# Ledger of designs, part 8: miniprotein binders against q89ai5

Target 1, 221 residues: q89ai5
Amino acid sequence: MLKTILAFDTSMSVCSISLLHKNRKYNIQKECRNNHTLYLLPMIHEILKKNHVSLNEINIIATSKGPGSFSGVRIALAVAQGISLGLNLPHVISLSTILIMAEQVWNNHKISKVLAIITVNKTSVYWIQYSRNFHGLWIKKSKAIILNLSKALEKILSLKKQWALVGNGWDKFPKNILKKIFITNITFPNSKYIISLISANSIYQKKEVLHKIIPIYLNER
Key: E = the ipSAE of ESMFold2; O = the ipSAE of OpenDDE; V2 = 0.75 times the mean of E and O plus 0.25 times the DockQ between their complexes.

## First folded at step 5 (miniprotein)

Design h2 (at its last look DockQ between E and O 0.89; V2 from the best seeds 0.00; counts 0 for: pTM E .658 < .8)
Fold by OpenDDE base, look of step 5:
Structure h2 (fold): chain B 221 residues (1-221), chain A 84 residues (1-84)
Amino acid sequence: as target 1 above (221 residues)
Amino acid sequence: SDELQRLSERVIELALKIALLWARIAQGVSPDVQDEIRQLAEEIRDLVQELERLGDPELTELARSVDLLKEIIRYLQDALREQS
């Protein structure tokens, strides 16, 4: 039986919704800034209505669990939980925002080494590295850390291999230093790559119990 | 502000409840769904009144979010009427 997947992400400034139904993929997105609550449910309704899919036809709900904005991550998880509970779906798939962006790098550029730099505040960035193995799994190559700009710069300079850069933190560094990194211009996760991850590997189909999902916030409200 | 945080949490909670109710309606109408919609509509109304009372420009975005939630509730009410 063909699975119907609803995937969405609001971890960054963009609300992204994707639908897999009868082996067709649909995607809509909108710049939301900090107003994800305004757009998420209406956009879910829009994508379902446009494609003549009923909410009860959904077999899998998937979203990111961050890293991202406090409000963005929370609203996505809340909506995912609400829909899942109402549809009697025992689990929601929650993926790292970084994995979603990394999968886009692979699809667009076929690069297996991804560095994520995301702005936390004026002086600090979130830093994490992933590498894609031959099975299509993204493996952490470093622990997630928050770095000041100086330490982040030092780490960029110490990179031995070419990494593809994702996230919005690139503008905090001099252009000459960024020449050592492949700038992808991927600054937000696109939910279509949630579906790609789920479809590619059963590991990403791991259903988490809703109450066990640990969100990752870049900022505190 | 502490107030912005509290109200933001309330909006997230309402979004969860609305999503849950939407999904339940999609599974089939139960008699209790009408009462639940009414209750959610009242909660939203109360939140709107609270936001209006505060009159804080920083809450403008939150107020807009609540307005959209009201629209979703209206949609759910209409959907229920079409199914009866």
Scores: ipSAE 0.584, ipTM 0.817, lowest interface PAE 0.7, mean pLDDT 88
Fold by ESMFold2, look of step 5:
Structure h2 (fold): chain B 221 residues (1-221), chain A 84 residues (1-84)
Amino acid sequence: as target 1 above (221 residues)
Amino acid sequence: SDELQRLSERVIELALKIALLWARIAQGVSPDVQDEIRQLAEEIRDLVQELERLGDPELTELARSVDLLKEIIRYLQDALREQS
């Protein structure tokens, strides 16, 4: 049976839907800002209708689980749950927002060292480092931590190697301080790189029971 | 104010129900889908009325989300008619 994958991400400012069907890939995206609940279902409808695919043809549902906005991560998981239950597919693929952006760095630049800095609030950022191995797996090279800006700056100044930056948190720092960092301008995930991750290594094809997926939020409540 | 959180969770739960119903329509399951669509439309209507009654500027984006859910319900009703 040929895989038909519906993948989507609404964790950050740009919402994206991707469809793999009969070995062809389709992608749409839209600036949602904080309006994720407005656009996800209509965008799924749009991509399926344009490509003449019915929901019942989907074998695999994949989405991001964060980090990201509270409502944006929740709507993606809720829609994934609804579709998966209605299709009797109780397991979904869920991937970190960071891995989706990191795979875009690999796709665009062939850089294997990624630093993610994502704004949590005015005084703090989410920090994590990943490195891609020769099998196409992204391996953590730091803890996922929330840092105040002063401590984040200390870590940036202590970097020994060049890192490609993803996320929207670099606006918090003067650009002249960021010399060890290649700024990629990848500030939001695109769901087409969910499909790229799934294709790159079978570990990313691992499915989870949806109600056991632990979302990662940048803000509480 | 916890009203924004409570109402936001209600919108997310409605989106789940809509997605579930859409998938069931695509599978050709359930002769009572029409009643489920009507129930969802009523829940959305009640939510719209509550948001209008409150008139809270903090709820403006939530109110817009609820209006778009109405449009999705109409899509589902059309999809059901096309199945027959």
Scores: ipSAE 0.570, ipTM 0.788, lowest interface PAE 1.1, mean pLDDT 82
ESMFold2 (binder alone), look of step 5: mean pLDDT 80; pTM 0.741

Design h3 (at its last look DockQ between E and O 0.52; V2 from the best seeds 0.00; counts 0 for: pTM E .777 < .8)
Fold by OpenDDE base, look of step 5:
Structure h3 (fold): chain B 221 residues (1-221), chain A 84 residues (1-84)
Amino acid sequence: as target 1 above (221 residues)
Amino acid sequence: SDELQRLSERVIELALKIALLWARIAQGVSPDVQDEIRQLAEEIRDLVQELERLGDPELTELAREVDALKLLIRALQDMLRYQS
């Protein structure tokens, strides 16, 4: 039986909603900034209504668990939990925002090495590296760390091999230094790649108990 | 601040409950849903009053989130009216 998947992300400034139904994929996106609460549910309703899909037809709810903004990550998880409970779905799929962006790199550029640099504040960035293996799994190649700009620069200069860059942290560095990396211009996760990950490998279909999902925040409230 | 954190948790809880009710309404209206929406509306009203009482500029973003919750409650009420 073909699964109906609702996937969404609000971890960054963009609300991204995707729907897989009868092997067709739909996606809508909006720049929301900090107004995720206002747009997320209405956009979910819009994508369902436009494609004549009932909420009751959803088999899988998937979202990101961060890293992202405090409010953005929490709202997505709360909405996912609420809808899941209301539909009597015992589990939600939660994926790293980095995995979602990495999967976009693979789809668009066929690059298997992804470096994420995301701005945390004026003087620091979030840093993590992933590599895609031959089975299509994204393997963490470094521990997630927050770096000051100086240390981040040193690490960029020490990179071996070609890495594709995702995130918005690239603007913190001189363009000449960034020549060592491929700038993808992927600055936010697109929820259609949540569906891609889930469809590609059963490992990404791991249903997590909602209360066990540990969100990852780039900033604290 | 501890207050910002507490109020933020309350907003997230309300968002969850709204999403839950939305999903339940989509499955069919029960008499209990109207009472639950009324209760949520009251909780949101209380939260608005608390934010107004605090008058803290640092809570401006949170105030916007609470306003969004009010709009979502209104949407749920409209959905119930159309399904009744």
Scores: ipSAE 0.606, ipTM 0.833, lowest interface PAE 0.7, mean pLDDT 89
Fold by ESMFold2, look of step 5:
Structure h3 (fold): chain B 221 residues (1-221), chain A 84 residues (1-84)
Amino acid sequence: as target 1 above (221 residues)
Amino acid sequence: SDELQRLSERVIELALKIALLWARIAQGVSPDVQDEIRQLAEEIRDLVQELERLGDPELTELAREVDALKLLIRALQDMLRYQS
């Protein structure tokens, strides 16, 4: 049986929905900024309706789990849980936004060394490095850490290899540090690379049990 | 700010419930779906009234999200009539 995969991401400013159905891939995206709830469910409806797919045909639901917008990550997980529960699918696939953007770097540039710098607040960034092996698996090459801008600059200047940058944090640094960094235009994840990750290695098909998300009851006990 | 956070959480929880019911309708109608949709429509109407009562300009984007939830509930009600 062919896989039908619904994948989506609302972790950053651009929301994206992707559908794999009968070996065809579809993608829509929209600038949603802080309006994630407004766009997510209607966009899922739109991609299914335009491609003549019912929700009941979906057998894999995948979404990003962060890092990213606190509310945006939560809405994606909540919608994934709701659909999965209603379809009697026991789990969802959730993937790091970093891996999703890293796979886009591989797809677009065939670069296997990725540095993610994501803005946390005005004075700090999230930092993590990955490299892709020959089997399509992204391996952490640093701890995930939050750095102030000064420490992040020092760490960039100490890099011994070239890294492709993903994320929205590059605009906080002087251009004269760019020799260690290949700046991409990949500042947000696109859900079509969730499908690419799942296809690239079966490790990314590991399902997460979301035990801690509980629907609110209408009447309290 | 605290009102925005509280009301945003309610919107997220309603979105989860709508997604759940949408999937259940796609699987086939169950006897409880009609009552659950009615209860969600009431929760959304209560939220609309609360936003109107507050009248806070900072809640304008959230009010648009709640209006979108109203439309989704109406679509679920229409799907239920067509499916059954």
Scores: ipSAE 0.519, ipTM 0.761, lowest interface PAE 1.3, mean pLDDT 81
ESMFold2 (binder alone), look of step 5: mean pLDDT 80; pTM 0.754

Design k1 (at its last look DockQ between E and O 0.81; V2 from the best seeds 0.79)
Fold by ESMFold2, look of step 5:
Structure k1 (fold): chain B 221 residues (1-221), chain A 84 residues (1-84)
Amino acid sequence: as target 1 above (221 residues)
Amino acid sequence: SDELQRLADRVEELVEKIQQLLQRIAKGVSPDVQDEIRQLAEEIRDLVQELERLGDPELTELASEVEILKALIEALQWALRAQS
């Protein structure tokens, strides 16, 4: 059976929209620079119009739930909620920003160990580690915590295994530690990997209740 | 200060109205939902226009909140129209 999936993310500086329709995948993205509300709905209109898909043909709506910018995460969840309720879809799929970037690492490099370091403020970063198992599930290998730069550096230096780094926080550390970590160019999520996650394992099709969507923010655990 | 509080109270009231509407829609569309959404969209438009007219940088965070509510209601309205 064919599914039509609309996926989007505005959790960081880049807005991305992806559409799976009749087994074809489409993606557009633009740098939004905190103007997520100006771009998100027009971009959804654009990808649907360009590919001759009506909004009412969508079966699944999926978006990121954070961590990320406060307004950026909220705009994506708000739009997903509005469309899903209007189409009488009972739930949305919302996935961690970290998992979306981790899946890109897997798709690009076939690396199963991912360290996410995301800037929170001038003195601290968000830290979490994930490992992908043979079933395509990303399993937490650390607690999600906020660390000051000194503690984060200490933790990086103590790593015993090679980790692929995602997020925008790596530029806060001296160049000489970079040889212990595989640096990816993945500093923001791309919504095409929301579709990849949903396709990889049915656990990622777990649906959120529309009126109780719970976002994850950079200033929260 | 007083202007910020007055506008913040209007936004809070709007959020409560929207949350109640979303809960009702999740359980099933009522006969008056289209009219209610139209009224909320008008309230949001009026509030956006007032915030733009004032242009006060103290109101920037509140204006961002209103833009999120606007996007939600526009998305909902678009999706309901697509089903008609």
Scores: ipSAE 0.764, ipTM 0.900, lowest interface PAE 0.4, mean pLDDT 84
Fold by OpenDDE base, look of step 5:
Structure k1 (fold): chain B 221 residues (1-221), chain A 84 residues (1-84)
Amino acid sequence: as target 1 above (221 residues)
Amino acid sequence: SDELQRLADRVEELVEKIQQLLQRIAKGVSPDVQDEIRQLAEEIRDLVQELERLGDPELTELASEVEILKALIEALQWALRAQS
């Protein structure tokens, strides 16, 4: 039987909901800024209703675990927990926001090297690198770190190969320096690529007990 | 403030109750938990109303916590109804 997957993300400013049902994919998204709680459940209801899918038909709940905003990451996980437990789905799939954005890079540009730079504050950025192997797996090529702008600039200049850039941290650097990287304009995770990852490789189908999911925050409250 | 502490304590108690409920559900305890969920939803609603009434910027973090709990309980309640 074909799986029905509900995937959503609120880790950044955008609420993104996707549904896989009977091998058809649906997606809706909205700019929510800091009001994710107002939109997430209603949007889930909307996508289900619009496509004539009942909530109890869902076999898999999937979301991100960050990195993202403190509130944004938590609201997605909370809703995932509520729905999964209510549906007697003891496990959820949680993926890195970076993986989701990286999968979009592959889909749109067929680039296998992804650099994520996400603004943490006025003087610091989150930095991580992934590369896609021939099996479609995204492998970490660097440790996730928070860098000041000076160190981040140094690291950009030291890059030996072409990397596709995701995240919103690109505006922190001079345009001339950014010529060394391909700017994708992917600044948030689209939940449709959660479904893509899950569908493409069994490794991303790993179900986790929700209380064991460790969220990753870019900022603290 | 004394008011902030009182509200923080109530939120903490609510978190504990919710955690216990979720653990029971995860262990396969029958959704005769509907009454308990309804009660929790009412407590959350009361807290939201109180926080809104106060309108104190210092309560922003607490308000955010309550909103997350609200979303959790609403999602749970919705899903349980879908299974009944």
Scores: ipSAE 0.817, ipTM 0.914, lowest interface PAE 0.5, mean pLDDT 91
ESMFold2 (binder alone), look of step 5: mean pLDDT 74; pTM 0.645

Design k2 (at its last look DockQ between E and O 0.72; V2 from the best seeds 0.78)
Fold by ESMFold2, look of step 5:
Structure k2 (fold): chain B 221 residues (1-221), chain A 84 residues (1-84)
Amino acid sequence: as target 1 above (221 residues)
Amino acid sequence: SDELQRLADRVEELVEKIQQLLQRIAKGTDPEIQDEIRQLAELIRDLLQELERLGDPELTELASEVEILKALIEALQWALRAQS
């Protein structure tokens, strides 16, 4: 119980920073849209200063790895790498934004079947389904795919079970056809559930190589 | 354009330098690392100033990428200084 965890997410329009210190959990968030680079480091500074925690007290850095905003995901990974290397920490934990939102569903509603629909552009959405098993582990129940809106609607209408919806893509569908969907209002990840995942099962403490840097070539997005 | 390609090439060179620096830091302490970080921060600042001076909307994505590198270097420098 000596672990001090700094967790953050900038994968979608709302940025969130969470801190676990001496078994107390702190969280701040701000709507940053496409300004992730402007807000991330100041927000980390803010949560540490407000709670009287020095950067060198942090034992674990954790962040989201996507899916989400390409630059938003990369700023989080880059900052995590920088802090971890500077503090001589052995690893960074990175978790899917889908798992983070799914754990919030479990925390709030005790629902174990999650459908994520995330806007890609005006005509398409990202789709993935997860189910939580009896050991608290989230298991993929579909491939991660990008669907146009008509195909996504057909897939929603063909569902045989009720799914809790997360993500920001549900606005693209008529609300009266969503009978198989429990709308959770969880449209973006919150970094406090990164800490929840890490605390709940050691499988979520999967480590990343610290010297890894994501290429920024514009032609490969 | 010619300017876009020149700036993109500069960013790619910057990424390579940063990658090499991060690998060296992972292997241990070196007194020259702090000076190299300062030099990289200056290169990033100069590049962002040039991108701002040009003001070309087609450079917005490139400027965003350089801002990510800036945040990485600032985070690294902050963490190194926190370790005393």
Scores: ipSAE 0.752, ipTM 0.890, lowest interface PAE 0.4, mean pLDDT 84
Fold by OpenDDE base, look of step 5:
Parts: sequence; structure tokens; C-alpha cells
Structure k2 (fold): chain B 221 residues (1-221), chain A 84 residues (1-84)
Amino acid sequence: as target 1 above (221 residues)
Amino acid sequence: SDELQRLADRVEELVEKIQQLLQRIAKGTDPEIQDEIRQLAELIRDLLQELERLGDPELTELASEVEILKALIEALQWALRAQS
């Protein structure tokens, strides 16, 4: 039986909602900034209504668990919890925002090495590296770390291979240095690539008990 | 402030009630669940109205927490109705 998947992300200022139903994929997105609570549920309603899918037809709820904004990550998880529990779906799929962006890099550019640099504050960035293997799995190549700009610059200069850059941290560095990295302009996760990951490999179909999902925040309140 | 503490305590109580409800729903639905959800939604509405009335920047974080709880409860209500 074909699965109906509702996937959404609000981790990085954009509300992105995707629906897989009867092997057709739909996506809507909107810039929400800090107003995710105003848009997420209405947009889920919109995508379902537009495609004549009832909420009870959903078999899989999927979202990101960060890294992202404190409020953005939490609202997605809260909505996922509410929908999943109400639909008697005890498990939710939660994926890293970095994996979602990395999958977009693969889709658009067929590059298997992804570096994420995301601005944390004026002087610091989040840094992590992934590499896609021949099975389509994204393997972590570095530990997630927060770096000051100086250390991040040093690490960029020390890169031995071509990396595709995702995230919004690119503007913190001189353009001449960024020539060593392929700038993708992917600055937020698109939820359609959640569905791509789930469809591509069973490893990404791992369902988690929602209360056991550990969110990852770029900032704390 | 005393007002901030009072409101924080109410939000904490709300969180606890929601957690208990979610745990109960996970074990199975009962006829009382819908009434309890309605009561929680009312508490959330009351808290948001009070927070809005006060208009205090120091309450922004608390307001955001309550907004997240509102979204959770609304999502839950919507899903439960879809299963009916």
C-alpha cells in the first residue's frame, strides 16, 4: 500500500510543508520569520485541502529536529506530536535539518560532500560536515561544533576537497575564501527532501517515540 | 516580578496537565478526553489573553511557550476530530 506522508519544517524561518499521496508529491512554503505558529497549521490544512487528502489518510508524520531556532524547532515537534497522537500514530520521523539540506544538494548538484555553516550569533557559526555514500546514506564526517569566525575561517582554508556549502553562514566570510567552497544558496531545509530521504533509504524511515526526540537548537532563550 | 512568577506557575501547571493528557491518550481514548482538551484550550486562551493584556516584554518568552502549547492542542483536536 502506498504511504501518505506529511512532512514539514519550521526550523529556519521558512514554513515548508510537503505531502506524498498516491505517489504524487506536493510542496508549499512561506517565509514566516518568527511567526511559525501563525502559519504552520493553516498551511498543513491548505496542502491537504488543495489535494483532496483527509488528515486521517496520513500514515507518516515527518519533521526536522533541528538544528534550528528555538521556537522553530519546538513548534514543528509540538504540531507533529499533536497530529501523530490524535491519529494514533505513536511514532514520528525526525531528521536533521542538515540532512534535509544535504539531500537537496545531491538532488540539485549531485555533490556528495556537504558542509553546513549556520549563523548562531554575530561572532559564531554552527559547523558540521556530511558525505553521501554509494547507498545514499549521509555519513557525518565531523562532530557538530560551534566555532568563532576565526576558527571557522581556518577550517575552511584547511579543507582538502570540494565541499558544497549549505546554511546562511557564508556571509560571515570574505568572498575570496569562499571560492574554495561551492556555494549552493540553500539556506533552509525544504520539506520535500524529507520525503526524498524517507523514500530513498529505510534508515531514514526510523520512527521514534516523540518524547524521546532530542531537539537541537542553534540558540537558547 | 510577582506577576511573572504567577504566570510562570500557571504555565507550568498547564504543561503538566497537557503531559498527563498526552500520556493518557497514548494509552487509549476515553470519553473524557475531549472535555479535558476543551478545558485545556480554554486555559490556554485565558493565559494568552492575560499575557496580551499585560503587554510586558519580559513575558515574551512565556507567551511563546503558551503559543506552542496552543498549536499542540489545536493539532491534537484536529486530528482527533478527523478520526471520528
Scores: ipSAE 0.844, ipTM 0.930, lowest interface PAE 0.5, mean pLDDT 91
ESMFold2 (binder alone), look of step 5: mean pLDDT 80; pTM 0.756

Design k3 (at its last look DockQ between E and O 0.68; V2 from the best seeds 0.76)
Fold by OpenDDE base, look of step 5:
Structure k3 (fold): chain B 221 residues (1-221), chain A 84 residues (1-84)
Amino acid sequence: as target 1 above (221 residues)
Amino acid sequence: SDELQRLADRVEELVEKIQQLLQRIAKGVSPDVQDEIRQLAEEIRDLVQELERLGDPELTELASEVEILKALILALQWALEAQS
């Protein structure tokens, strides 16, 4: 039986909703900034209604667990919890926002080395590296760290291989230095690549009990 | 302020009620939870209205918490209705 997957992300400034139903993929997205709560449920309703899918037909709920904004990550998880429990789907798939963006890099550019630099504040960035193996799995190549701009610059300069850059942290650095990396302009996770990951590899189909999901925040309140 | 503390206490109580409800649902203990959800939704609505009325920047964090709870409860309610 074909799975119906609802995937969504609000971890950053964009609300992204995707639906897989009868082997067809649908996606809608909107710039929400700080108003994710206003848009998420209505957009889920919209994508379901537009494609004549009832909420109870959903077999899998998937979202990100960050890294992202404090409110953005939490709202997605809250909605995922509400829907999953109501549908008697006690498990949710949660993926790193970095994996989602990395999968987009592979899809668009066929580059297997992804560097994520995401702005945390005026002077600091989040840094992590992934590489895609021949099985389509994204393997962490560095620990997630928060770096000041100086240290981040040093690390960029020390890169030996070509990396595709995702995230919004690129604007913190001079253009000449960025020549060492491929700028993808992927600054947020698109939920359609959640479905891509789930469909491509069973490892990304791991269902988690929601209360055991540890969210990753770029900022804390 | 006394008002902030009062509202914070109400939110804390609401969180506890919601957590208990979610646990019961997860365990399949209470199949008919619609009335309880409706009541929680009303409490949340009241809190939202009160926070909006106050318009106090110091309540921004609390308002954010209530909005998350609102989304959770509304999502849950919607899903349960879809299963009925």
Scores: ipSAE 0.810, ipTM 0.910, lowest interface PAE 0.5, mean pLDDT 90
Fold by ESMFold2, look of step 5:
Structure k3 (fold): chain B 221 residues (1-221), chain A 84 residues (1-84)
Amino acid sequence: as target 1 above (221 residues)
Amino acid sequence: SDELQRLADRVEELVEKIQQLLQRIAKGVSPDVQDEIRQLAEEIRDLVQELERLGDPELTELASEVEILKALILALQWALEAQS
């Protein structure tokens, strides 16, 4: 009856694992940069061992699905698939890294307007805006687009309202210009807010079929 | 290019073996699954070692694919052992 949720994120430079067990929430995180595979499984083992939870007690697996590090996102999905199949769980929950960071802003500051800026390369960023409604649902307020830095700066300067900034892309812009626009900044997701999303609204409990989680690039070789 | 193609073919075969294994486990765990997973883990370990020894930047994406397969198989092995 009680949910035991294992949630994790390796989509960016900081890896995080969260566990909800007997209504208690646990979280660990570590800087993993490009070494997501070296950290993910050991960190899951660590949080379970420290809190005296066996892997077979988990009944919900949840992870991030991107945007973010290509290999980092795929490793999280692969681990979720492996654990879920081995535990005979029918599906996994996968959530956008943007929504995870947005929910952190809401939980910590009660701010409902979020701008996500994520680095794509030296000259471009990913851009999307969200607003949280009264039912706890994050609604897109812009297209998800990739912009060069000049166009992104122009959009930042044209903003009429203050926004909470999430993502790792803000360091591409002059700090003094950004200060007048942003209330807070969250640069990477934390998996504890996967649990927050799942608990807050049933729309975030959508299950994903296991074979659709692992992309197959080898068909194109 | 020839070495890249040979390694890509090995990875493709490994993916097919793993997909077939996952489908069989989804239908019900058989007694020989744990040995098969151990053999796959060894094949993956050998491939990781070969890719690391070569250290060729042309192989970086292939090495990332193998790391994903490694993570999947180790997670699966752990979860099956927790259920026994």
Scores: ipSAE 0.766, ipTM 0.900, lowest interface PAE 0.4, mean pLDDT 84
ESMFold2 (binder alone), look of step 5: mean pLDDT 74; pTM 0.640

